# VH-VL binders against Riboflavin kinase, part 3

Target 1, 134 residues: Riboflavin kinase, of Devosia riboflavina (a0a087m355)
Amino acid sequence: MGIRLSGCVIHGDKRGRKLGFPTANLSIAPGVELPPDGVYSCIVWLPGQTTHHGATASVGNNPTFDDVKERRVEIYIHDFDGTLYGHELNICLLTRLRDMRRFSGLDDLTGQTERDVAQSRAMLAHHALTGLLP

## First folded at step 9 (VH-VL; from ke03 with light chain S33Y)

Design kg06
Fold by OpenDDE, look of step 9:
Formats: structure tokens, sequence, C-alpha cells
Structure kg06 (fold): chain C 134 residues (1-134), chain A 119 residues (1-119), chain B 112 residues (1-112)
């Protein structure tokens, strides 16, 4: 069982889009307890849909870009090419993949993002096979 | 037409702070990262960092970490750079520049602001 | 930090003649997706820098076709096919693949 969160999609870092990994930043309500900082495999329910999509999520402050003063949840939805600004999303963080880290540049960021997404996909596939998905 | 207009020249004493403004026009302010550079007299260009006008996120070069602060007033499409604990080697022309299409190149520059630090 | 090294630092040129500026980076500026994060700027006397070439070989808007950027990996070249009086100034290369962004020392182009 994962950690369920809900938040409204807000604007954030747009550099990910240039790398082919557009992300959605979720504004989490104050007082909601977040899991430890890190990158997670994740599932997300798009507005009006009952079936979930796979995603890769980051929790915490962005140590590279210092985008926010508060801990934030940012998600890359796999195999999705839409915009979700202003929409409320429900997500479920499943497996923590790694700690947050600083990046030295675009190539470093790209490489790690690719690895994170690949690992997330693998974990989601594993959860599906073992019946661990909610 | 895209324009970046910076505040006027400053003269400061060592230990003081300076705040330079950069007003943007001719484009959607929040759609482009704003970067700051400086150039000491007769020297080359030095990157100081960037701010994301959409989120307020900042990245500072390590050299300036803890001494520089980027801020925004999005209501007037203006970015600010504040440098504290000034010393003589901070004397330079400071530039704001728009980063084009998030590709790390600066397609539009402010006219520069001379900051002179002397006792 | 990525070190950018330009050569020459001083470039006297006769009007109408070609010019060439070299820029070397301490590490490859080739992104894994194929983009080269090397940009060129010109700072004319008394003016702010202006973008000439972005991503290695793309001319910025309004830049004459007599300017061209080439190179790959760690070695880059800015060429001016026929130097004009308005080309006087200091040319800078800059890498944007690694943070912090870093500039070359600058090459001062003057007319002989």
Amino acid sequence: as target 1 above (134 residues)
Amino acid sequence: QVQLVQSGAEVKKPGASVKVSCKASGYTFTDYYMNWMRQAPGQGLEWMGWINPDSGGTTYADKFQGRVTFTLDTSISTAYMELSRLRSDDTAVYYCAREGDYEGYFDYWGQGTLVTVSS
Amino acid sequence: DVVMTQSPLSLPVTLGQPASISCRSSQSLLHRYGKTYLHWYLQKPGQSPQLLIYLGSNRASGVPDRFSGSGSGTDFTLKISRVEAEDVGVYYCMQALQWPYTFGQGTKLEIK
C-alpha cells in the first residue's frame, strides 16, 4: 500500500519539458504529512478517470533549482501528453527509488531522470504482477 | 519588441548592499528564466545565476551563494538582484538577460548597471 | 566548473578578410540528445552583449550569414567570412550544459 496524496496542479519548473519529461507540480494542502524527500514510483488518476496511470514523482525541495521554500510534490506522468494546470490530481506514491540530489547540468539531470523513469516503470510492473497496486 | 531596462548606476561603500532592478516588457515575463551576469571593468563576463519568474525558483553560482538574492515583482514584470557585503572587487557592470527557450542562451540583455564599490 | 578557453585573445583583422575564433571546453558540451550547448556573443564597444550563435551553429535573429558557428565535443569555431567595421568588439563563447554557465575570456576583434 502506498501513500495517497491530493493536490492542485500549479506552475513550476519548465526545464523538464525541454528534456522530454514534462512534470506537474502539485500544491499539497498545509498540514498534510509528506513522505521522506526522494524520488518515487507513483500512480496517478487523471481528472474524470477511474483507471490510474504510471508516474514518477519527486518529493521535497528542489536542491538544484530551489523552486520552492516548501516541500513539494512533482510528478511526471508516463505516456501522457496533456496539460493539467488547475486540476486536482490524486496520486499514490509507491516505492521510494532514491534521495533527492543536486545536478551538475542538463546532461546529468537528463540521465538521472531517464534512470528514474525506467526504474519507476519496472517497479510499477512488479507491483502489477504481485497485486500490490491499489 | 522585447526590452529589459535596468536601474541606474550605484555607488556604494564596502560592506553595504546594492539592489539592481530589471524591468521586462514586450513578452510574457513568467515564460522565460531571467539570468544575471556581471562584468568587471576591462574583464570578461561572469554568470551569477537565474530566477524562474513563474515559480520564483532560483539558482546561484557558488561564488555568490549566501551573498546574492534574486527577487521578483511579477505585477510589474520586474526582476531584482541584491548583492550584500560589497567589496571593491564587486565593482562591475551588472546585466540581466532573458534566457531563450530554456536552452541556456541569452537572447535579450538589459543595458547594464554600473555598481562602483569604493571607500 | 567547465573551463572555456578562447584563442586568440586579440584578433586584428583587415576589412573584408575572414576571421576565425577558437573556443575549447574542458569537457564535452554535447548533450545526450544531440544538442550542443555552446553559444557565442558579441559585445560591441560601449554596449551590452548580444547573441550571435546559439546551440553551436544556429544564427540568432538579425545576425548576418557571414557569421557561422561550427564544431563539436570540446572544440568550436566562430567564423566571419568577411569582416566589416561593425564587427568590432569582444566575442565570447559560453557553455550552458553544465552549471554554472561559464564564458570564455573573450576575443577582441579590431580592424588593422
Scores: ipSAE 0.519, ipTM 0.856, lowest interface PAE 0.8, mean pLDDT 93
Fold by ESMFold2, look of step 10:
Structure kg06 (fold): chain C 134 residues (1-134), chain A 119 residues (1-119), chain B 112 residues (1-112)
Amino acid sequence: as target 1 above (134 residues)
Amino acid sequence: QVQLVQSGAEVKKPGASVKVSCKASGYTFTDYYMNWMRQAPGQGLEWMGWINPDSGGTTYADKFQGRVTFTLDTSISTAYMELSRLRSDDTAVYYCAREGDYEGYFDYWGQGTLVTVSS
Amino acid sequence: DVVMTQSPLSLPVTLGQPASISCRSSQSLLHRYGKTYLHWYLQKPGQSPQLLIYLGSNRASGVPDRFSGSGSGTDFTLKISRVEAEDVGVYYCMQALQWPYTFGQGTKLEIK
């Protein structure tokens, strides 16, 4: 149905947490083909859990040291404020909501994030996702 | 005690590049954005951009896009700013500064690095 | 870019007297979650800038209580209730709501 991915939380976005959208950065396993860059509605599972959380994810390339590009997924898990560092997450990317874009400042970023999350929640509410497994 | 210690002064010719280092101590390097500013002699302050030491993500002011690169060596808690294709109006003191609590204020500054660009 | 305009640009003061510096932004610095992204710095002669006031009115650690910041929206004021000799230098306001971050031109405070 969607694209299944897994990865370990290697960074937290502490700016996002201060803005009410704590995000996690995932390192995705080598060899996995990512979907086109963009913002997605998705669902996630923590290790050992069979129930999922709704989430909003961004997929993009991150320039790294020595000009090596890393594949990167940033995830905001809806209605979840537990500890994420060191967790391995299983995710399913569902609907692509928009392209990535640059922001003019903090208020622009906050407003777009609010809209992305609202759209993600709406998409997830219209799917029959109960009982899906990692 | 938080400290930011920058590399020493540089003299360059037009067309060259310069790389300024900023070594951080006294805090968890990856928890705070590092910002770069410059100040031309006798003039005010100008923001050049930031790097997030946790992710390596950068934002450059448009004026410097294509000429400036921020990099890191997290093993020694050091940030770098490289400015290429130097011209005489790049003569300035360059500062690194730590961004406090992700709120856009700079609570600790390096001592500054004078870069002089002349023929 | 957000333009930050300071006045006066030169401020001679008598020791022990109050001083006031204005800073105006070309657009509001109020974020939708209620914080005001205006900061003040002092650059003493021969030194790096140092933070005085952040988020409109909060004093940075170690800054004497004779310094205060006020204002909202687009108009901001830094006040020194009683100027001391160590207060000499250039004062900058800076906005951090929009990218790029932008500074005012600076206000040079001198003892007359």
Scores: ipSAE 0.633, ipTM 0.854, lowest interface PAE 1.1, mean pLDDT 88
Fold by OpenDDE, look of step 12:
Structure kg06 (fold): chain C 134 residues (1-134), chain A 119 residues (1-119), chain B 112 residues (1-112)
Amino acid sequence: as target 1 above (134 residues)
Amino acid sequence: QVQLVQSGAEVKKPGASVKVSCKASGYTFTDYYMNWMRQAPGQGLEWMGWINPDSGGTTYADKFQGRVTFTLDTSISTAYMELSRLRSDDTAVYYCAREGDYEGYFDYWGQGTLVTVSS
Amino acid sequence: DVVMTQSPLSLPVTLGQPASISCRSSQSLLHRYGKTYLHWYLQKPGQSPQLLIYLGSNRASGVPDRFSGSGSGTDFTLKISRVEAEDVGVYYCMQALQWPYTFGQGTKLEIK
């Protein structure tokens, strides 16, 4: 069973864009319970669309980039190159892939991100085949 | 006409704190990471860390963890570096520098702020 | 941390002659996507550092074409084809692939 979340897309880390993994930061309403920190496979519904897209999401404080102390939800939408700032997104976190970790540099970050995305895609494909997608 | 203008020289006692400001102009402040470096007299350059003016996210060099704090006042396009528990070997010129295109190079630098720590 | 080693540390040069500065990193600075995160700066006497070369071989805006950067992996070179009086200062290489960013010791170029 997935975890449903909604939030408005706000500005965040821009280094991911240079690495080919632009992310969207979601402003989650106060009081909403977030799942444990980590990286997740997820699906996202773009504004005005009924079909979902695959995505890779991170939940928690980024140990490498120490942003706001509050836990953050950040998503990379697979095979999507648009901008979504100011839009409300609905997402569903599916499978937790790993814990949050600290990175030593850009190459380390890039490598792990590639692995995360690959694993996310694999999990999403598995869910699709087993009928576990909402 | 990008400019980074830093606050004036500081003289502090050991154990005190210092806060240096860096006012940016000539570009969109939130579009570029701001980095801080320092240079002890007659020595080389040392990277201290960065702050993302868009998100407020920071990364500090391990050497300064727990002792340095980067902050922002985006309303006036100003970044701040506060270093606490000062000691004599903190005596240096401190620089703010804009990171160009998120590629780790610094294309614009402040004029530097001399911080002298002496008893 | 990545250690950056420059050579020489002192570089006396005759006006109009070429100059070459070496920079070596303890680890490869080649990103998997092909970018080399090695940058060069010049700090003229009494001034703030200024960017000369970024990402290995790209000249910063306003930098004369007598400056060039080359190299790959762990070995890099900054060359000045014809040294001018205004080139006096301390040159630094810096890696930005690994955190923390680290600088070389600096090479002081002066005119003989």
Scores: ipSAE 0.537, ipTM 0.861, lowest interface PAE 0.8, mean pLDDT 93
Fold by ESMFold2, look of step 9:
Structure kg06 (fold): chain C 134 residues (1-134), chain A 119 residues (1-119), chain B 112 residues (1-112)
Amino acid sequence: as target 1 above (134 residues)
Amino acid sequence: QVQLVQSGAEVKKPGASVKVSCKASGYTFTDYYMNWMRQAPGQGLEWMGWINPDSGGTTYADKFQGRVTFTLDTSISTAYMELSRLRSDDTAVYYCAREGDYEGYFDYWGQGTLVTVSS
Amino acid sequence: DVVMTQSPLSLPVTLGQPASISCRSSQSLLHRYGKTYLHWYLQKPGQSPQLLIYLGSNRASGVPDRFSGSGSGTDFTLKISRVEAEDVGVYYCMQALQWPYTFGQGTKLEIK
């Protein structure tokens, strides 16, 4: 079910960390097709684990210096407060929650992130104890 | 020893563009947003926007949207601001500044770059 | 945009005396997680601005303890307990809760 992806965590958890939503930015191989841009409910497997965690992901484009666009996946793993830099994650994108949008400021961003996470948690509650493997 | 060193003064005609560089040293370049401000002669400060050196993501003040572009060269820890279709009221000192801890305060500033636009 | 209004705009002060600068925002600067996104800068003559106070009341590194910031919501104050000659310049408040970030008009502090 959903769209399976994997990638190495590079950067991107700094501002989210200050707001209580530390995000991981995944480097996805160039040959992998990503789903439409947006915010998704998802599940993630940490290295060496067969049980999953709930997560909220955003999928968007990231321009590069050689004019090659690199799409990125930024993930907040629910109820996880550890370092992920340099780790490879396996994820499954499930439900697309909304389009990407522009924010008016830090409070707007924080409020939208809270709503996204709440929606993601609610969606994932329908899949509790499914036993999915990486 | 954090430093931000900007490129030298520029004189431009209306309709031209200008690209100001900001070389960072003394810290991990990708850990801090880079912000751009300007200050017209004898006037106050105006925020133009920021770039996240980690992701390349930008936010521009609406006033400059469509005329300003922020770019990076992370291999030399340098940020750039390009302002196009210059007008005489774009005459100002342009500053880069590092944003501390994503909290919107600017703990280190470049020395400023005077851009003069004369018709 | 959030409008930041400083008072006074010109502040002549005798050396060794206290000084106080007011800053009012058109909207609350309190983030939903409890931080206040109001910062203060000093621009000395011929120099770039330098950070004095961040998040309402925190002194930046190297800033003397004669500088203090206070206030909440929409009303903020920068105080200098004893003005020294090196304090001459233009003081700016800035809000960083909403984009664009916006500055007050500046308060020019001079020794009389």
Scores: ipSAE 0.607, ipTM 0.838, lowest interface PAE 1.2, mean pLDDT 88

## First folded at step 10 (VH-VL)

Design kh01 (from kd01 with light chain S33Y)
Fold by ESMFold2, look of step 11:
Structure kh01 (fold): chain C 134 residues (1-134), chain A 120 residues (1-120), chain B 112 residues (1-112)
Amino acid sequence: as target 1 above (134 residues)
Amino acid sequence: QVQLVQSGAEVKKPGASVKVSCKASGYTFTDYYMNWMRQAPGQGLEWMGWINPDSGGTTYADKFQGRVTFTLDTSISTAYMELSRLRSDDTAVYYCARDYGDYEGYFDYWGQGTLVTVSS
Amino acid sequence: DVVMTQSPLSLPVTLGQPASISCRSSQSLLHRYGKTYLHWYLQKPGQSPQLLIYLGSNRASGVPDRFSGSGSGTDFTLKISRVEAEDVGVYYCMQALQWPYTFGQGTKLEIK
């Protein structure tokens, strides 16, 4: 079910924390095939745990770093407010919610993020996710 | 203590490119977005865009999209703005500015400005 | 783009007297979480701009209390209760809610 990925948390996006959606950025090993860019509903396992959290993920690159070939997944873990910097996370991308897009400003970004998280929560509530393991 | 020092004035002909540097000191370079503005002689300020020094992510104002490129050299805490295919109406003072709030427009420290003159 | 309109564009003031600058935006600057993304900058002669007021009414660090910002939605005012010689320069409002950020045309404050 879904696309399984793992990676190390390398930094958080400052805008997300100030807007109430703190995120973890995962570096994904070279050679791992990523799904199409977009926003996904997903689940995540914290280090050393076999139970999962719901999450909303953005899959995409930062194209302005021409000298760095690093693919990242940015994850907002639902109902979680800690930090995981330096830890490895296991995730499963489930449903692609939308394409990536540019925003016209803070209000547009905030509104879309709220809709994405709401849609992710709704999709996760309808999936049979009980008992899934890392 | 916080200081942004820009490269010196430039005189260019139409069709050329210019690259303005902005060297930061007195703070952790990767903690704050760097913004670029310009001001034509006797005119107001115009925002050109930003770069996130932590990730390298950029946003360009639509007016400059395709002609401007923001880059970084984090090893020397320096941001760059390159503007290509210059026209006479690109004559302006160009400023870098640190955004204390990153995406909130809190430009608390500005470079001294770099005059770019485009004339034939 | 959000259009920012300042008035007056030229403001001669007698030392020690109050001054008031208006700024109007073409759309509301109120973010859905309640912050108003309107800032004021001062550019003194021959200098780079400096931040005076952020988020409508908050004074930036080191800004004297004779400066105050007010307003809501689309209509904003910067007031100086007692103009001093060091206040000479061009005042800009800027919106930071929408991208691109946009500035007003500037108000040049001069001592009469």
Scores: ipSAE 0.532, ipTM 0.811, lowest interface PAE 1.7, mean pLDDT 86
Fold by ESMFold2, look of step 12:
Structure kh01 (fold): chain C 134 residues (1-134), chain A 120 residues (1-120), chain B 112 residues (1-112)
Amino acid sequence: as target 1 above (134 residues)
Amino acid sequence: QVQLVQSGAEVKKPGASVKVSCKASGYTFTDYYMNWMRQAPGQGLEWMGWINPDSGGTTYADKFQGRVTFTLDTSISTAYMELSRLRSDDTAVYYCARDYGDYEGYFDYWGQGTLVTVSS
Amino acid sequence: DVVMTQSPLSLPVTLGQPASISCRSSQSLLHRYGKTYLHWYLQKPGQSPQLLIYLGSNRASGVPDRFSGSGSGTDFTLKISRVEAEDVGVYYCMQALQWPYTFGQGTKLEIK
C-alpha cells in the first residue's frame, strides 16, 4: 500500500499556522526515489507511536517556486496541533490527488489547500486498516 | 537583535548583471521568507519577489521573471538577488526585507538598501 | 495586479494637529478566513521603510498609539491623532492578498 518514506522535520508549523494549514517540511535522503510530483493523500506515524494520522502531502516543486533545486515533501497532518521540529516522521503516500500548480495569491492558495485536504480526508475514509505500522 | 545588512552601492553598464547580498543576524535565518523590493529615485516601492530560505523556493513578480534570481548561502545567513541584462530603468535602491509570516507581506525588518546605478 | 491608490499625495500638517491618509484598492483585500491583508509603512527621509500597521488595524511593535488604521474591503484610512516632527516622511499602503504585492504611490507628510 502506497509509498513509504521517512524524514526529519526541517521546520515546523509556525509559517503555516497563520494560514490555517501548518505543514512539516521533511528532509528526505537524496538516494530515495520520490513518486511523481503532485499532491497526495497520505498516512503519517508520529514519533514513538504505532497509530497513524491522515495527512495531505505535496511532493516536488510548488509551481509558485521557480528555482527550487531539490524536490520537497511537505505534510499537513490532519487534526494535529503539535510541534515536530527535529523529529523523524514515517509516512505512506497513497493516492495522487492533483498536479502541482502556481497560485495567484493567498486566497487562491488557501482555497486550493482546503479542497486538497477535503479530498484527502474523503479518500482516506475509504481505505482499509491493514498492515499500517511504522 | 534582528538586523539585515546589505552590500554596498554598485555602478553598472547596460547589459551587465548585479548581485546584491543581504546578511541576516539575530534570528534563525531559515524560519522566515526573504523578500526583495526596489525603489527608483523619487518613486514608490515595487515588490520583486521572495525566497523561502528553508526550501530554496522562489516566487518572482512577472515583471522580473527571467531576469532576476534569488539565491542563498545558509551557512552565513545570507540572501542574494541577482538582476541581469540591466537597463537604465533598473537604477534604484534595492531592499531585502524579512516576512514574519509566510506569504503575508508583513515586512517587520528591512535592510538599509543598496543603490544600483545603471549608466553608460 | 491590484492597484492601490492613495490620497492625498502631499499632506502638509501643522505640528500637533491630526492627519488622515486614504488608501483604496481595486479589489477587496479580505481573505476568506476574515483577515484583511493591508499594511502601512513609513519611510522617513533617507531611511528604509518601517512597518506601522499590519492587517488593517494592528500597530507594529514600538509604534506609538497616535497611529491607527481602519477600513475594510477596498477603503482604508491611516490616522495620526497628533502629528509630531518625527512623523515626517512618505507613507505607503501595501496589499498582500494577491501576488505580486503592490504599494500605493505614497503620501508625503510634511510639517508646515
Scores: ipSAE 0.558, ipTM 0.815, lowest interface PAE 1.4, mean pLDDT 87
Fold by OpenDDE, look of step 11:
Structure kh01 (fold): chain C 134 residues (1-134), chain A 120 residues (1-120), chain B 112 residues (1-112)
Amino acid sequence: as target 1 above (134 residues)
Amino acid sequence: QVQLVQSGAEVKKPGASVKVSCKASGYTFTDYYMNWMRQAPGQGLEWMGWINPDSGGTTYADKFQGRVTFTLDTSISTAYMELSRLRSDDTAVYYCARDYGDYEGYFDYWGQGTLVTVSS
Amino acid sequence: DVVMTQSPLSLPVTLGQPASISCRSSQSLLHRYGKTYLHWYLQKPGQSPQLLIYLGSNRASGVPDRFSGSGSGTDFTLKISRVEAEDVGVYYCMQALQWPYTFGQGTKLEIK
């Protein structure tokens, strides 16, 4: 069983855009308890859809960058290239893949992002086979 | 046309703080990262960090971490650089520059520079 | 941090003659997706720096075709086919693959 979250898509740092990993920042309501900081395999429901998409999510502050003080949830939706600003998204964090880490540059960031996404996809496939998807 | 107009020259005492402004025009302010550099007299260029006007996210060079603060006033398309606990070796021309490539780090437009002189 | 090393630091050139500036990085600036994060700037006397070449070999808008950037990995070159009076200034290479961004020492081009 995963951790369900909901939030409105807002503007963010969009660090993966130029690298082929555009992310959506979710504005989570105050008081909502977030899971530990880290990168997660997750699923997301796009507006008006009942079927979910696979995604890779990050929770917390990126230690490489000085972001806002509040913890953030960012998601990269696999195999999706639309814009979702202003839309409310429902997500489910499934498996924590790793801790947040500092990056030395773009190549380091890109490499780790690729690994994260690959691992996320693998975990989603595993959950699908074992019937653990919501 | 794209323009970055910085505030005027500053003279400060050691230990003081200075805040330099950079007003952008001719483009959508929130679509481009703003970088800050400095250049000591007769010396080369030094990167200080960047701010994302869309999110407010910042990245500072380690050398300035804890002493520099980038801020924004998006209503007037203005970025600010504040450097505290000034020392004589902070005397330099400070530049804001637009990063066309977000993280790609090529600066296609620069401010005219702001001379900050730190002396006793 | 990535160290950028330019050579020469001083470059006297006769008008109309070619010029070449070398920039070496302590690490490869080739991104895994094929982009080279090396940029060149020119700072003319009394002015702000201006972009000349981005991502290794692309001329910025308004930059004459006299200027060209080349190189790969850790070795890069800025060439001016025919130096003109307006080319006087200090040239900087900068890497943007690693954080922090770092500049070369600068190469001062002067007319003999």
Scores: ipSAE 0.620, ipTM 0.866, lowest interface PAE 0.7, mean pLDDT 93
Fold by OpenDDE, look of step 12:
Structure kh01 (fold): chain C 134 residues (1-134), chain A 120 residues (1-120), chain B 112 residues (1-112)
Amino acid sequence: as target 1 above (134 residues)
Amino acid sequence: QVQLVQSGAEVKKPGASVKVSCKASGYTFTDYYMNWMRQAPGQGLEWMGWINPDSGGTTYADKFQGRVTFTLDTSISTAYMELSRLRSDDTAVYYCARDYGDYEGYFDYWGQGTLVTVSS
Amino acid sequence: DVVMTQSPLSLPVTLGQPASISCRSSQSLLHRYGKTYLHWYLQKPGQSPQLLIYLGSNRASGVPDRFSGSGSGTDFTLKISRVEAEDVGVYYCMQALQWPYTFGQGTKLEIK
């Protein structure tokens, strides 16, 4: 069972852009309950599409960059290179992969991001096989 | 052409705060991280941290954590560095510098520097 | 923190002669995607630092080809094939792979 969220894509830190993991920040409405901070496997519905895409989502503050005062949702959409600014996205957070952590540098960040995405993909594949995907 | 113009020299007492400005021009301000460095008289360069003008995200060197604050006024393409609880060893030339690209980590344009003198 | 160690710290050079500055990092600066996050700056007297070499071996815009950067892993070298008067200043290496960014001590190049 996943947690459904909706939000408009806004500009963010774009931390993964040069590392091959461009993220989209979602403006979540006030009062919407967010799951615990962490990295999640996720599915996302792109505007106008009924089929979902796999994604890796981050919920909460970023300890490394001290850039988030309030909890935020960021998503990296797998195998997607388009821009979605201003669009409303529906997402479903599926499996929590890990806690938020601080990074020591680019290699650490890149390595963990790769692991996160790989694990996310694996979890999504598992959900697909077990019929847990919407 | 790209330019970073910093505010003028400051003289402060110990315990005070200083706020240095860095006005950018010649490029899209929000497209590049702004880094801050300082250089004590006759010494080398020291990285203080960066701010992402697009998101306001900041990263501070541990040495300055809790004492330095980076802020922005994007309407005038200006970054600010505020250092509080000043002490004599904070006397230095402070530089803003543009970081080319995300995490490229090299500074292709620098401000002219701002001398901050802390003395009793 | 990554410690950057430059040598020598003082470099007197005769005009027209070559110069070489070493920079050593306490850990590898090679990113897993192949980029080397070692940069070189020159701070001329009374001026702000200026970028010379980025990502190990790339000359910044406007930098003469007498400047070259080389090295890999933890050992890097900045070379000036023929030193000119305008090359006087303090050279800094900087690593940008790990946070915080850290600089070498600087190498002061002077004309004999």
Scores: ipSAE 0.591, ipTM 0.860, lowest interface PAE 0.7, mean pLDDT 93

